VHH binders against Tyrosine-protein phosphatase non-receptor type 20 (PTPN20). Designs and how they scored, part 21

Target 1, 254 residues: Tyrosine-protein phosphatase non-receptor type 20 (PTPN20), of Homo sapiens (Human) (q4jdl3r159to412)
Amino acid sequence: IMQEFMALELKNLPGEFNSGNQPSNREKNRYRDILPYDSTRVPLGKSKDYINASYIRIVNCGEEYFYIATQGPLLSTIDDFWQMVLENNSNVIAMITREIEGGIIKCYHYWPISLKKPLELKHFRVFLENYQILQYFIIRMFQVVEKSTGTSHSVKQLQFTKWPDHGTPASADSFIKYIRYARKSHLTGPMVVHCSAGIGRTGVFLCVDVVFCAIVKNCSFNIMDIVAQMREQRSGMVQTKEQYHFCYDIVLEV
Below, E stands for the ipSAE of ESMFold2; O stands for the ipSAE of OpenDDE; V2 stands for 0.75 times the mean of E and O plus 0.25 times the DockQ between their complexes.

## First folded at step 12 (VHH)

Design D1 (framework vhh_7nfr_2; at its last look DockQ between E and O 0.86; V2 from the best seeds 0.00; counts 0 for: pae E 2.7 > 2)
Fold by OpenDDE, look of step 12:
Structure D1 (fold): chain B 254 residues (1-254), chain A 124 residues (1-124)
Amino acid sequence: as target 1 above (254 residues)
Amino acid sequence: QVQLQESGGGLVQPGGSLRLSCAASGFTFSSYRMSWVRQAPGEGREWVSSISSSGGSTYYADSVKGRFTIARDNVKNTLYLLMDSLKSDDTAVYYCAKEGSYTFDSYPDYFDSWGQGTQVTVSS
């Protein structure tokens, strides 16, 4: 397992980071060293504006799985984030981070604080219709209204809340349930998946989701191949050896 | 038909205690994890506590840890929640909930059955 991980790290992947490195876009990146490839970045609007997000397409057993991997929104990029969600007709957001971890802001609240008051953005209005706090994750139901058109979009956010600051979840079962619930909830567009940087925990989610889908369909899978596909489309996916190992461990629990 | 019926709610002063009960019927009670979930006015539902089918493992939300105790009597098909050191923020309708049966290829609702709830009001 560790040899596989090392092999993945040694691979030179194609891709350029020109868009993310533009002076005007630098402030839109949470981390300076985590950028989308130009070839797989998610363009916003007709002008193809920038957001630190990548299309991820994983092929396994003849089936393609379609995701958007992205960083946790900054205050300045919340509007862009929702634009991305709506433009891609995504109905599910998987958030695998807390807002604050280890005293550091990892993701800005891009949703309303209460059921009573919507989040007002420049181009969008986000309503929290309902939420449920569970033992390991939170379910939030949103109605997102585009102000210019009045079009409403229903979005479900699933936030996993029990990933430790360091390491991997102690309960594999809890994360399995989380992933399966997200998959069950998915209806349209690419599933939007994010953590803080959009590569570590996000990568684990994508990998394990594909594996679980393969198992359900009685298809073969190769974790190294899946992760390799991801890394070709977003650099650094499944960021640490512990995370990579966790991908194997969680599969053994099934 | 699965039935869950909560009781024991009421008005209590801050620092007071209550004991909630949930009578279960219509399923093999001892085979399922059970939970308490609460909903404050104008808020969503919040998981409070869970107990394994055998009662050997218990789990608590951080907000109630050290104050609440979940228990079950599988002979009586009853779930309990002992609430000590109650705070105003504990005011809510408390629901008994049956955890769903999960398979790998199917994920039902996290809780597949709910009681009608019992009102707990903590006020001076």
Scores: ipSAE 0.899, ipTM 0.956, lowest interface PAE 0.4, mean pLDDT 94
Fold by ESMFold2, look of step 12:
Structure D1 (fold): chain B 254 residues (1-254), chain A 124 residues (1-124)
Amino acid sequence: as target 1 above (254 residues)
Amino acid sequence: QVQLQESGGGLVQPGGSLRLSCAASGFTFSSYRMSWVRQAPGEGREWVSSISSSGGSTYYADSVKGRFTIARDNVKNTLYLLMDSLKSDDTAVYYCAKEGSYTFDSYPDYFDSWGQGTQVTVSS
């Protein structure tokens, strides 16, 4: 399993990071060295403006699984994040981080904090319609209203809250339930998945989701191939050998 | 038919105690993990506590840890929540919930059955 991870690390991947490295876009990146490829980045609007996010398409057994892998929003990119979600018609956001971990801001609170007061953005108003706080994750139901047209879009956000400060979750069962609930919730557009940088925990989520979809369809799967596909579309997906090993551990748990 | 009936709620002063009960029928109670969930007025639902099917493992939300105790009686098919050192923030409707089973070949509901709830009001 280590040999597979080393092979993935040694592979040369084509790609450039010109958009993310533009001086005007540097403040839009949470981490300077974690950038989307130009070829797969998610554009914003007609001007194809910048957000640190990548389209990910994973093919397995003739089925295609479509995601947006993105960093945790910065305070300055919250408007861009919601624009991305709406423009791609995504109805599920999977958040695999707490806002603050170990005293470090991992992701800003980009959603309305109460049922009473919506989040006011430049072009959108985001309402928190309902929430459920569960043992390992939080379910939030949003209505996003475009101010110019009055049209609305339903978004379910699923925040996994029990990823440990170091390593991977001790309870694979809770993460499996989280991923399966996210898949059950999916209706439209790519599933938006983020942690802090959008490559580590996010990569594990994508890999395991594809594997479980394959299992329920009685299809074969290859974790190395799935991770290789992800890395072609966003650099460094599944960040550590421990995370890579965890993908196997989760599958063997069931 | 799965039935869950909560009881034992009421009005209590801050610092007081209550014991909630949930009578379960229509399923093999001893085979399922059970939970308490609460909902304050104008708020979403908040998980409070869970107990394994055997009763050997218990779990608590940070907001209630050290004050609440979950228990079950698999002979009487009854789930309990002993609430101690009650605060005004504990005011809510408390629900007994049956956790759904997870398998790799299904898309589970996290809670697949609920009681009607029992009101707990903590006021001075």
Scores: ipSAE 0.411, ipTM 0.769, lowest interface PAE 2.7, mean pLDDT 88
ESMFold2 (binder alone), look of step 12: mean pLDDT 81; pTM 0.816

Design D2 (from D1 with Y59D; framework vhh_7nfr_2; at its last look DockQ between E and O 0.95; V2 from the best seeds 0.00; counts 0 for: framework grips)
Fold by OpenDDE, look of step 12:
Structure D2 (fold): chain B 254 residues (1-254), chain A 124 residues (1-124)
Amino acid sequence: as target 1 above (254 residues)
Amino acid sequence: QVQLQESGGGLVQPGGSLRLSCAASGFTFSSYRMSWVRQAPGEGREWVSSISSSGGSTDYADSVKGRFTIARDNVKNTLYLLMDSLKSDDTAVYYCAKEGSYTFDSYPDYFDSWGQGTQVTVSS
């Protein structure tokens, strides 16, 4: 397992980071060293504006799995984030981080704080219709209105809340349930998956989701191949050896 | 038919105590994890506590840890929630909930059965 991880680290990844490195886009990145490839970045609108997000397509056993991996929104990029979600017709957001971890802001909360008051953005209005706080994750139901057209979109957010600041979840079962619930909830567009940087926990989610789908379909899978595909499309996916190991461990629990 | 019926709610002063009960029928009670979930006015539902089928393992939300105790009597098919040191923020409708049976190929709703709830009001 560790040898595989090391092999993945040594592979030269294709792609350039020109868009993310543009002076006007630098402030839109949470981390300076975590950027989308130009070839796989998610363009916004007709002008193809910038967001630190990547299309991820994983092929396994003849099936293609389609995701958007992205960083946790900054205050300044919340509107862009929702634009991305709506333009891609995504109905599910998987959030695998808390807003604050270890005293550091990891993600700005991009949803309303109450059921009574919507989040007003420049181009969108986000309503929290309902939410349920569970032991290991939170379910939020949003109605997102595009102000220019008045069009409304239903979006479900699933936030996993029990990933420690360092390491991997103590309960593999809880994360399995979380992933399966997200998959069950998915209806349209690419599933939007994010943590803080959009590569570590996000990568684990994508990998394990594909593996679980393969198992359900009685298809073979290769974790190294899956992660390799991801890394070709977003640099650094499955960021640490512990996370990579966790991908194997969680599969053993199934 | 699965039936869950909560009781024991009421009005209590801050610092007071209540004991909630949930009578279960229509399923093998001892085979399922059970939970308490509460909903405050104008808020969503919040998980409070869970107990394993055998009663050997318990979990609590951080907000109630050290104050609430979940228990069960599998002979009586009853779930309990002992609530001590109650606070105003504990005011809510408390629901008894049966956790769903997870299958890998199909994930059901986290809770597949609910009671009607019992009102707990903590006020001076």
Scores: ipSAE 0.907, ipTM 0.959, lowest interface PAE 0.4, mean pLDDT 94
Fold by ESMFold2, look of step 12:
Structure D2 (fold): chain B 254 residues (1-254), chain A 124 residues (1-124)
Amino acid sequence: as target 1 above (254 residues)
Amino acid sequence: QVQLQESGGGLVQPGGSLRLSCAASGFTFSSYRMSWVRQAPGEGREWVSSISSSGGSTDYADSVKGRFTIARDNVKNTLYLLMDSLKSDDTAVYYCAKEGSYTFDSYPDYFDSWGQGTQVTVSS
């Protein structure tokens, strides 16, 4: 497993980060050095404006799995985040972080705080229709209404709340249930998956989701290949050897 | 068909105690993990506590840990929640909930059966 991770780390992937490095876009990045490739970044609107987010397509056994991997929204990028979700018709957001971990803001609260007050965006209004707090994750149901047309779109957000501040979960069972619930919830567009930076826990989620889909279909899979595909489309997916090892640990628990 | 009936709610002062009961029928109670879930006025549902099928393992939400105790009696098919040191924030309808049967290939709703709920009101 270590040899595989070292091989992935040594691979020299060409790519450019010009959009994320533009002075006007630097404030839109949570981490200065964690940027989407220009070739796979998710554009906003017809002007192809910037958000720190990447399209990820993973192919396994003839099936294609489509995601958006993105950072946890900043206060200044909340409007952009919702625009991205709506423009891509995504109905599932998987959030793999708490808002604050170890006293540090990992992701701003980008959704309506209460059931009675919507979040007002430039072109959209986001309503929290209901929520359910479970032992390991929180389910939130949103209705997003475009102000100009009154057209609405339903979005389910699934926030995993038990990833430890450092390392990986000691028990795989809760994360397995979370991933399968997210896949069951998917109906339209790419799954939007984020943690704080959008590469570590997000990478684990994508890898394991593809593997679980393969297992259900009684089809082969290769974790190294899946992670390699992700890294070609967003730099540094699955950040640490511990996270990489965890991908194997989770799958072996099944 | 599964049937869950809560009782034991009421009005209590801050710092007080209540004991909730849930009578279960229509399934093999001792085979399933059971939970208490609460819903405050105008809020969503919040998991409170769970207990394993045998009663040997318990889990609690941080908001109630150290104050609430979940228990079960597999002979009487009854689930319990002992609530101590009650606070105004504990005011809610409390539901008894049965976890669904989960397999890797199929994930039905997290809870597949619910009681009608019992009201707990903590007010001075």
Scores: ipSAE 0.569, ipTM 0.843, lowest interface PAE 1.7, mean pLDDT 90
ESMFold2 (binder alone), look of step 12: mean pLDDT 81; pTM 0.809

Design D3 (from D1 with Y59D Y102W F104L; framework vhh_7nfr_2; at its last look DockQ between E and O 0.93; V2 from the best seeds 0.81)
Fold by OpenDDE, look of step 14:
Structure D3 (fold): chain B 254 residues (1-254), chain A 124 residues (1-124)
Amino acid sequence: as target 1 above (254 residues)
Amino acid sequence: QVQLQESGGGLVQPGGSLRLSCAASGFTFSSYRMSWVRQAPGEGREWVSSISSSGGSTDYADSVKGRFTIARDNVKNTLYLLMDSLKSDDTAVYYCAKEGSWTLDSYPDYFDSWGQGTQVTVSS
């Protein structure tokens, strides 16, 4: 397993990060060293504006799985985030981080804090229609209105709340349930998956989701191959050895 | 048919105690994890506590940890929630919930069965 992980590091293809490195876009990145490839970045609108997000397409056993991997929104990029979600017709957001971890903001609240008051953004109005706090994750149902058109979109957010800042979840079963619930909820567009940087926990989610789908379909899978595909499209996917190992461990639980 | 029936709710003063019960029928009670979930007015549902099928493992929300105790009697097909040191913020409808049988081949709801709930009001 460790050898595989090291081999993956060597396979990292040089990608271009020109968009992410533009002076006007630098402030839109949470981390300076985590950027989308130009070739796989998610363009916003007709002007192809910048957001630190990548299209991820994984092929396994003849089936393609389609995701958007992205960083946790900054205060200044919340509007861009929702634009991305709506433009891609995504109905599910998987959030694998808390807002604050270890005293550090990892993700800004991009949703309303109350059922009674919507989040007002420049281009969008986000209503929290309902939510359920579970033992290991939170389910939020949003109605997102585009102000310019009045068009409304239903979006479900699933936030995993029990991934420690360092390490992996204590309960593999809880994360399995989380992933499967997300897959069950998915209806349209690419599933939007984010953590803080959009590569570590996010990568694990994508990998395990594909693996579970493969198992259900009685298809073969190769974790190394899956992660390699991801890394070709977003640098650093499945960020740590522990995370990579966790991908194998979680499979043993099913 | 799965049936869950909560009881034991009521009005209590802050610092008081209540014991909720949930009578289960229509399924093999001892084979499933059970949970308590509450919903305050105008809020979403909030997980409170869970207990393993055998009763050997329990978990609590941080907000109730140290104050609430979940228990079960598999012979009587009954789930319990002992609530001590009650606070105003504990005011809610409390539901007994059966956790679904999660397998990779199925997409069950997290909770596949609910009771009607019992009202708990903590007020001076």
Scores: ipSAE 0.925, ipTM 0.968, lowest interface PAE 0.4, mean pLDDT 95
Fold by ESMFold2, look of step 14:
Structure D3 (fold): chain B 254 residues (1-254), chain A 124 residues (1-124)
Amino acid sequence: as target 1 above (254 residues)
Amino acid sequence: QVQLQESGGGLVQPGGSLRLSCAASGFTFSSYRMSWVRQAPGEGREWVSSISSSGGSTDYADSVKGRFTIARDNVKNTLYLLMDSLKSDDTAVYYCAKEGSWTLDSYPDYFDSWGQGTQVTVSS
């Protein structure tokens, strides 16, 4: 398994990061060295504005699985994040981080805090319709209203809250159930998946989701191939050898 | 038909104690992990505690650890929640909940059966 990860690390993928490296866009990146490829970045609006997010299409057994992998939103990118969700008709957001881990800010709180007061953004109003706090994750139901048109869109956010500060979860069971619940919840558009940087835990989520779909359909799969596909579309997906090994560990528990 | 009936709620002073019970019928109670979930007015539902089918393993939300104790009696098909050192923030309707049966290709709601709930009010 280690040899596969090293082979993936040694593969030098040609790609450009010009949009993310533009001076005007550098403040929109949580981490200066974790950027979307120009060819697969998610554009915002008609002017194709910048957000640190990548389209990911994974093919396995003739099926295509469509995602947006993105960083945890910054205070300055909350409007951009919701615009991305709406323009792509996504109904599921999978958040694989707490806002603060080990005393370090991993993601800004980009949703309304209470059922009573919506989040007012420049172009959108986001209502928290309901939430449910479970042992390992939180389910939040949002109604997002575009101010200019009055058009509304339902979004379910699923926040996994038990990824340890260090390493990977000791028990795969809770994360497996989380991924399957997210897949069950999916109806429209690419599934939006983020952690802090949008490559590590996000990469594990995407890989395992594709594998579980294959298992359910009695189709073959290859974890190395799935991760290779992801890395062609967003640099560094599945960030560490421990995360890569965890992809195998999770699958074997099933 | 699965039925869950909570009882034992009421009005109590801060620092007080209550014991909730949940009578279960319509399923093999001893085969399922069971949970308590609460809902305060104007809020979403919040998981409180869970107990394994055998009773050998228990889990608690951080907000109640050290104050609440979950237990079950598989002979009487009854789930319990002993609540000590109650605070105003514990005011809620408390529900007994049965976890769903999970498989990769058939994943029900996290909790597939609920009771009607019992009101706990902590007020002085």
Scores: ipSAE 0.627, ipTM 0.859, lowest interface PAE 1.4, mean pLDDT 90
ESMFold2, look of step 12: ipSAE 0.585; ipTM 0.845
ESMFold2 (binder alone), look of step 12: mean pLDDT 81; pTM 0.804
OpenDDE, look of step 12: ipSAE 0.923; ipTM 0.967
ESMFold2 (binder alone), look of step 14: mean pLDDT 81; pTM 0.802

Design U1 (framework vhh_7ubx_2; at its last look DockQ between E and O 0.01; V2 from the best seeds 0.00; counts 0 for: pae O 4.9 > 2, unsure alone 63.6 < 65, placed apart)
Fold by OpenDDE, look of step 12:
Parts: structure tokens; sequence; C-alpha cells
Structure U1 (fold): chain B 254 residues (1-254), chain A 127 residues (1-127)
């Protein structure tokens, strides 16, 4: 397992980061060293504006799985985030981080905190329709209104709340349930998956989701191959050896 | 299976009254707080009122004094009595079951915690 991880890190991946490194886009990145490849970045609107997000396509057993991996929104990029979600017709957001971890903002609050008042953005109005707080994750149902058209979109957010600041979840079972629920909830577009940087926990989610789908279909899978595919499309996916190891561990629990 | 079915909606003139009902089944109705919410076309959902399992009531400021939430546990039914109706009250009204992970007698009106809701009943206020 560790040898595999090291082998993955030694691979020189093709791709450029020109868009993310543009002076006008630098402020839109949460981390300076975590950027989308130009070839897989998610363009916004007709002008192909910038957001730190990547299309991820994983092929396993003849089936393609389609995701958007992205960083946790900044205050200044919340509107862009929702634009991305709606433009891609995504109905599920998987959030694998808390807003604050270790006293540091890891993700800005991009949803309303109550049913009473919507979150007002420049181009969107986000209503909290319903939510459920479970032991290990939160389910939120949103109605997102595009102000220009008045069109409303239903979006489900699933936030895993028990990933520690360092390491991996103590309960593999809880994370398994989380991922399965997300997959079950998915209807349209690429599943939008984010943590803070959009590579570590996000990578684990994608990997395990594909594996679970394979198992359900009685298909073979290779974790190293899956992670390699992800890293070709977003640098650093499955960021740490512990996370990589966790991918194997969690599969054994199934 | 949990089921919520709203009824009593319809067309009413401004200043009129309407009583909505919600028939609940598939769970122990008396143990859960229940909520009314509404959604108008082009608008998001709006919280109206919640009644705890113990009968404590909570209201949104916009409808406070005009709307009354109540329940009959023997009939597994939730009610919303609406008075002094306004055109702005036009919406699809939903009955919602509060989540199982809350203390329903200690409900916080700052939250809106459901696990189920009905298909809704249409209320239209027009002259």
Amino acid sequence: as target 1 above (254 residues)
Amino acid sequence: QVQLVESGGGLVQPGGSLRLSCAASGFTFSRYAMTWVRQAPGKGPEWIATISSGGYTYYDDSTKGRFTISRDNAKNTLYLQMTSLKPEDTALYYCAKEGSHLEYDSYSPLEGYFDYRGPGTQVTVSS
C-alpha cells in the first residue's frame, strides 16, 4: 500500500496551471499550491471564468463516474460556487469538512443557517428547505433561485462532520454510510465534492465511491488505478499516505 | 412508512379564514414536533409555525397573531387555523415532521429540522 502511494507521488503528471496562476485569479484560490489543471478546470459561464474546481472522470469496469472536485468556497467565491453547481445541473454536494477546524476557517458558510431567511448572493438566493442532523453527517435540502431568471433548483448537501483535523475518521462505518447516502441521492450532473483544498478528503470520497459502485455491480477495481486517474485530472488527489491507506481499510469493512 | 397528507387548502378572499389539516401515519405522532411551512411561486420555503410534542407553539413573526397551529394526537392530525388572510399568504402549504434527533419539547424556533413532509395543499388568497 505504501509503495503504491509512493509510486503515485513519483509520477510526473501532465498539466498546466496557467489559469489558476493568473494574477486576477490568485485571490480565488484558498491555497496557493492547490490549483486546477487548465485542461480539467470547470469554466464558469460563457466567458469561462475561473473557479478552483476540476472535472474528474473515473473509468472502472467499463463505467464512467463523473465528479467535480473543488475547494471549500471563500467568501468571495460563494456566488461562483453556486453558479458552478447550477450550470452543471448538480443535485448533490458532498462536503467533507467543517467550516472551522483547529481554529482555522476551512470553508466559508455558503448556505443559510435557518429556514427563516435565505442566503442572499449577487446572482443567487439560497433557501434552506429542510435539514437533518445525524450523528456523523448533516443533510441539507436547498432551493436555489437564480435571480436573473427566477428559476429554482433543488440541491442536496451532505456534510460529513466527523473527519478529524489530522488523520482519518475513527469510524469507517460512518463514512461508508455517508458515501452510500450521497450516491443514492445523486440524480443529475456531476456530484460536487469538496473539502477544504478539494484534494485530500475529496479524493478519498471519490475513490471509495467508485469502489463501492464496483462492488455493488460485482466488478473488479484497483485503488491505485482509480487514484492515478484522479491525479491526472487534479493534482494531489488523496493527499496523504494515511488517506490512501484509509481507502484500503474502508473497503475491507464492506 | 411515514406519511403526511395535507388538506383544507383552496381559494379565499382577503380577510378570510381557512383551516388546514395534516393527517399523519406511519409513526407515533404524539412523540414528535410538527411544523407548517409554505412556499410561494418564485420564492423559497418559509417557516410558519411549529408545535412540540408537549404542545408548545412557535410562530414566525410574519404570521404571528393570524395563524394558529394545533394538534389532535388522538386523531394523528395537525392543524393550521389561518385568519385575516392576505394575498401574500398565497402559497403551497406543507406539513412537516420534525427530526427524531431533537428534544421536541425544547424546540428552538431558530432551527427547522424535518425528516418528512407532505405533498402540500394550495392556498390562494385573491379578491
Scores: ipSAE 0.027, ipTM 0.406, lowest interface PAE 4.9, mean pLDDT 90
Fold by ESMFold2, look of step 12:
Structure U1 (fold): chain B 254 residues (1-254), chain A 127 residues (1-127)
Amino acid sequence: as target 1 above (254 residues)
Amino acid sequence: QVQLVESGGGLVQPGGSLRLSCAASGFTFSRYAMTWVRQAPGKGPEWIATISSGGYTYYDDSTKGRFTISRDNAKNTLYLQMTSLKPEDTALYYCAKEGSHLEYDSYSPLEGYFDYRGPGTQVTVSS
């Protein structure tokens, strides 16, 4: 497994980060060293504005799985984040982080605080319709209304709350249930998946989701190939050898 | 040019209350998360509470319910309201600013998150 990870790290992947490195866009990145490739970045609106997000298409056994991998939103990018979700017609957001971990903010609270008061954004109003707190993840149902048209869109956010501050979960059971629920919830558009930087835990989620779908369909899969595809579309997907090993560990528990 | 100056510490009996202030200058205060950290002699820094740029508050479990973090962006001031103080709360309390240029790391220790901290204000809780 370590030989596979080292081979992935050594691959020469050509790609440019010009959009993310523009001075006007540097404040839109949570981490200055984690950027989307220009070729696969998710554009916003007609002007193709910048958000730190990447389209990811994974092919396995003739099946295509479509995602958006993105950073945890910043206060300054929360409106952009919801614009991205609406423009891509996505109905599922998988959030694989707590807002704060070990005293460090990992993701801004980009949704309405309560059922009583919607989140007011520049172009949108986000209503929390209901939520359910489970042992290992929180389910939130949103209605997102575009102010100019009155058009509404239903979005389910699934926040996994049990990833440890360091390393990977000791047992994959809760994370498997989380991924299965996210896949079952998917109806439209790419599944939007984020952690803090949008590469580590996000990469594990995408890999395992594809593998699980392959197992259900009695299809073959190759974890190294799946991760290689992801890394061509967003730099550094599945960040550490421990995370890579965890992808294999999860497969053994299904 | 960035400056953080704490005040409001002192000697308090167990069960008492204090309000700490952190006056900020040299940066756009409202754009950054702000944090209270305490450090007792011979111990490492201990995270107490963080308030985001948008006003969301987060607390360490050890002080949850007893301490309240707040900010006044018009006055560039961060606050920590402490109640039900205990002898184990005795420490130097300082405020710290979220870094302007974060780099991602799979291990993210608290001190690497800040780019500036204040000199601190002493809180002593004794019977």
Scores: ipSAE 0.629, ipTM 0.847, lowest interface PAE 1.6, mean pLDDT 90
ESMFold2 (binder alone), look of step 12: mean pLDDT 78; pTM 0.783

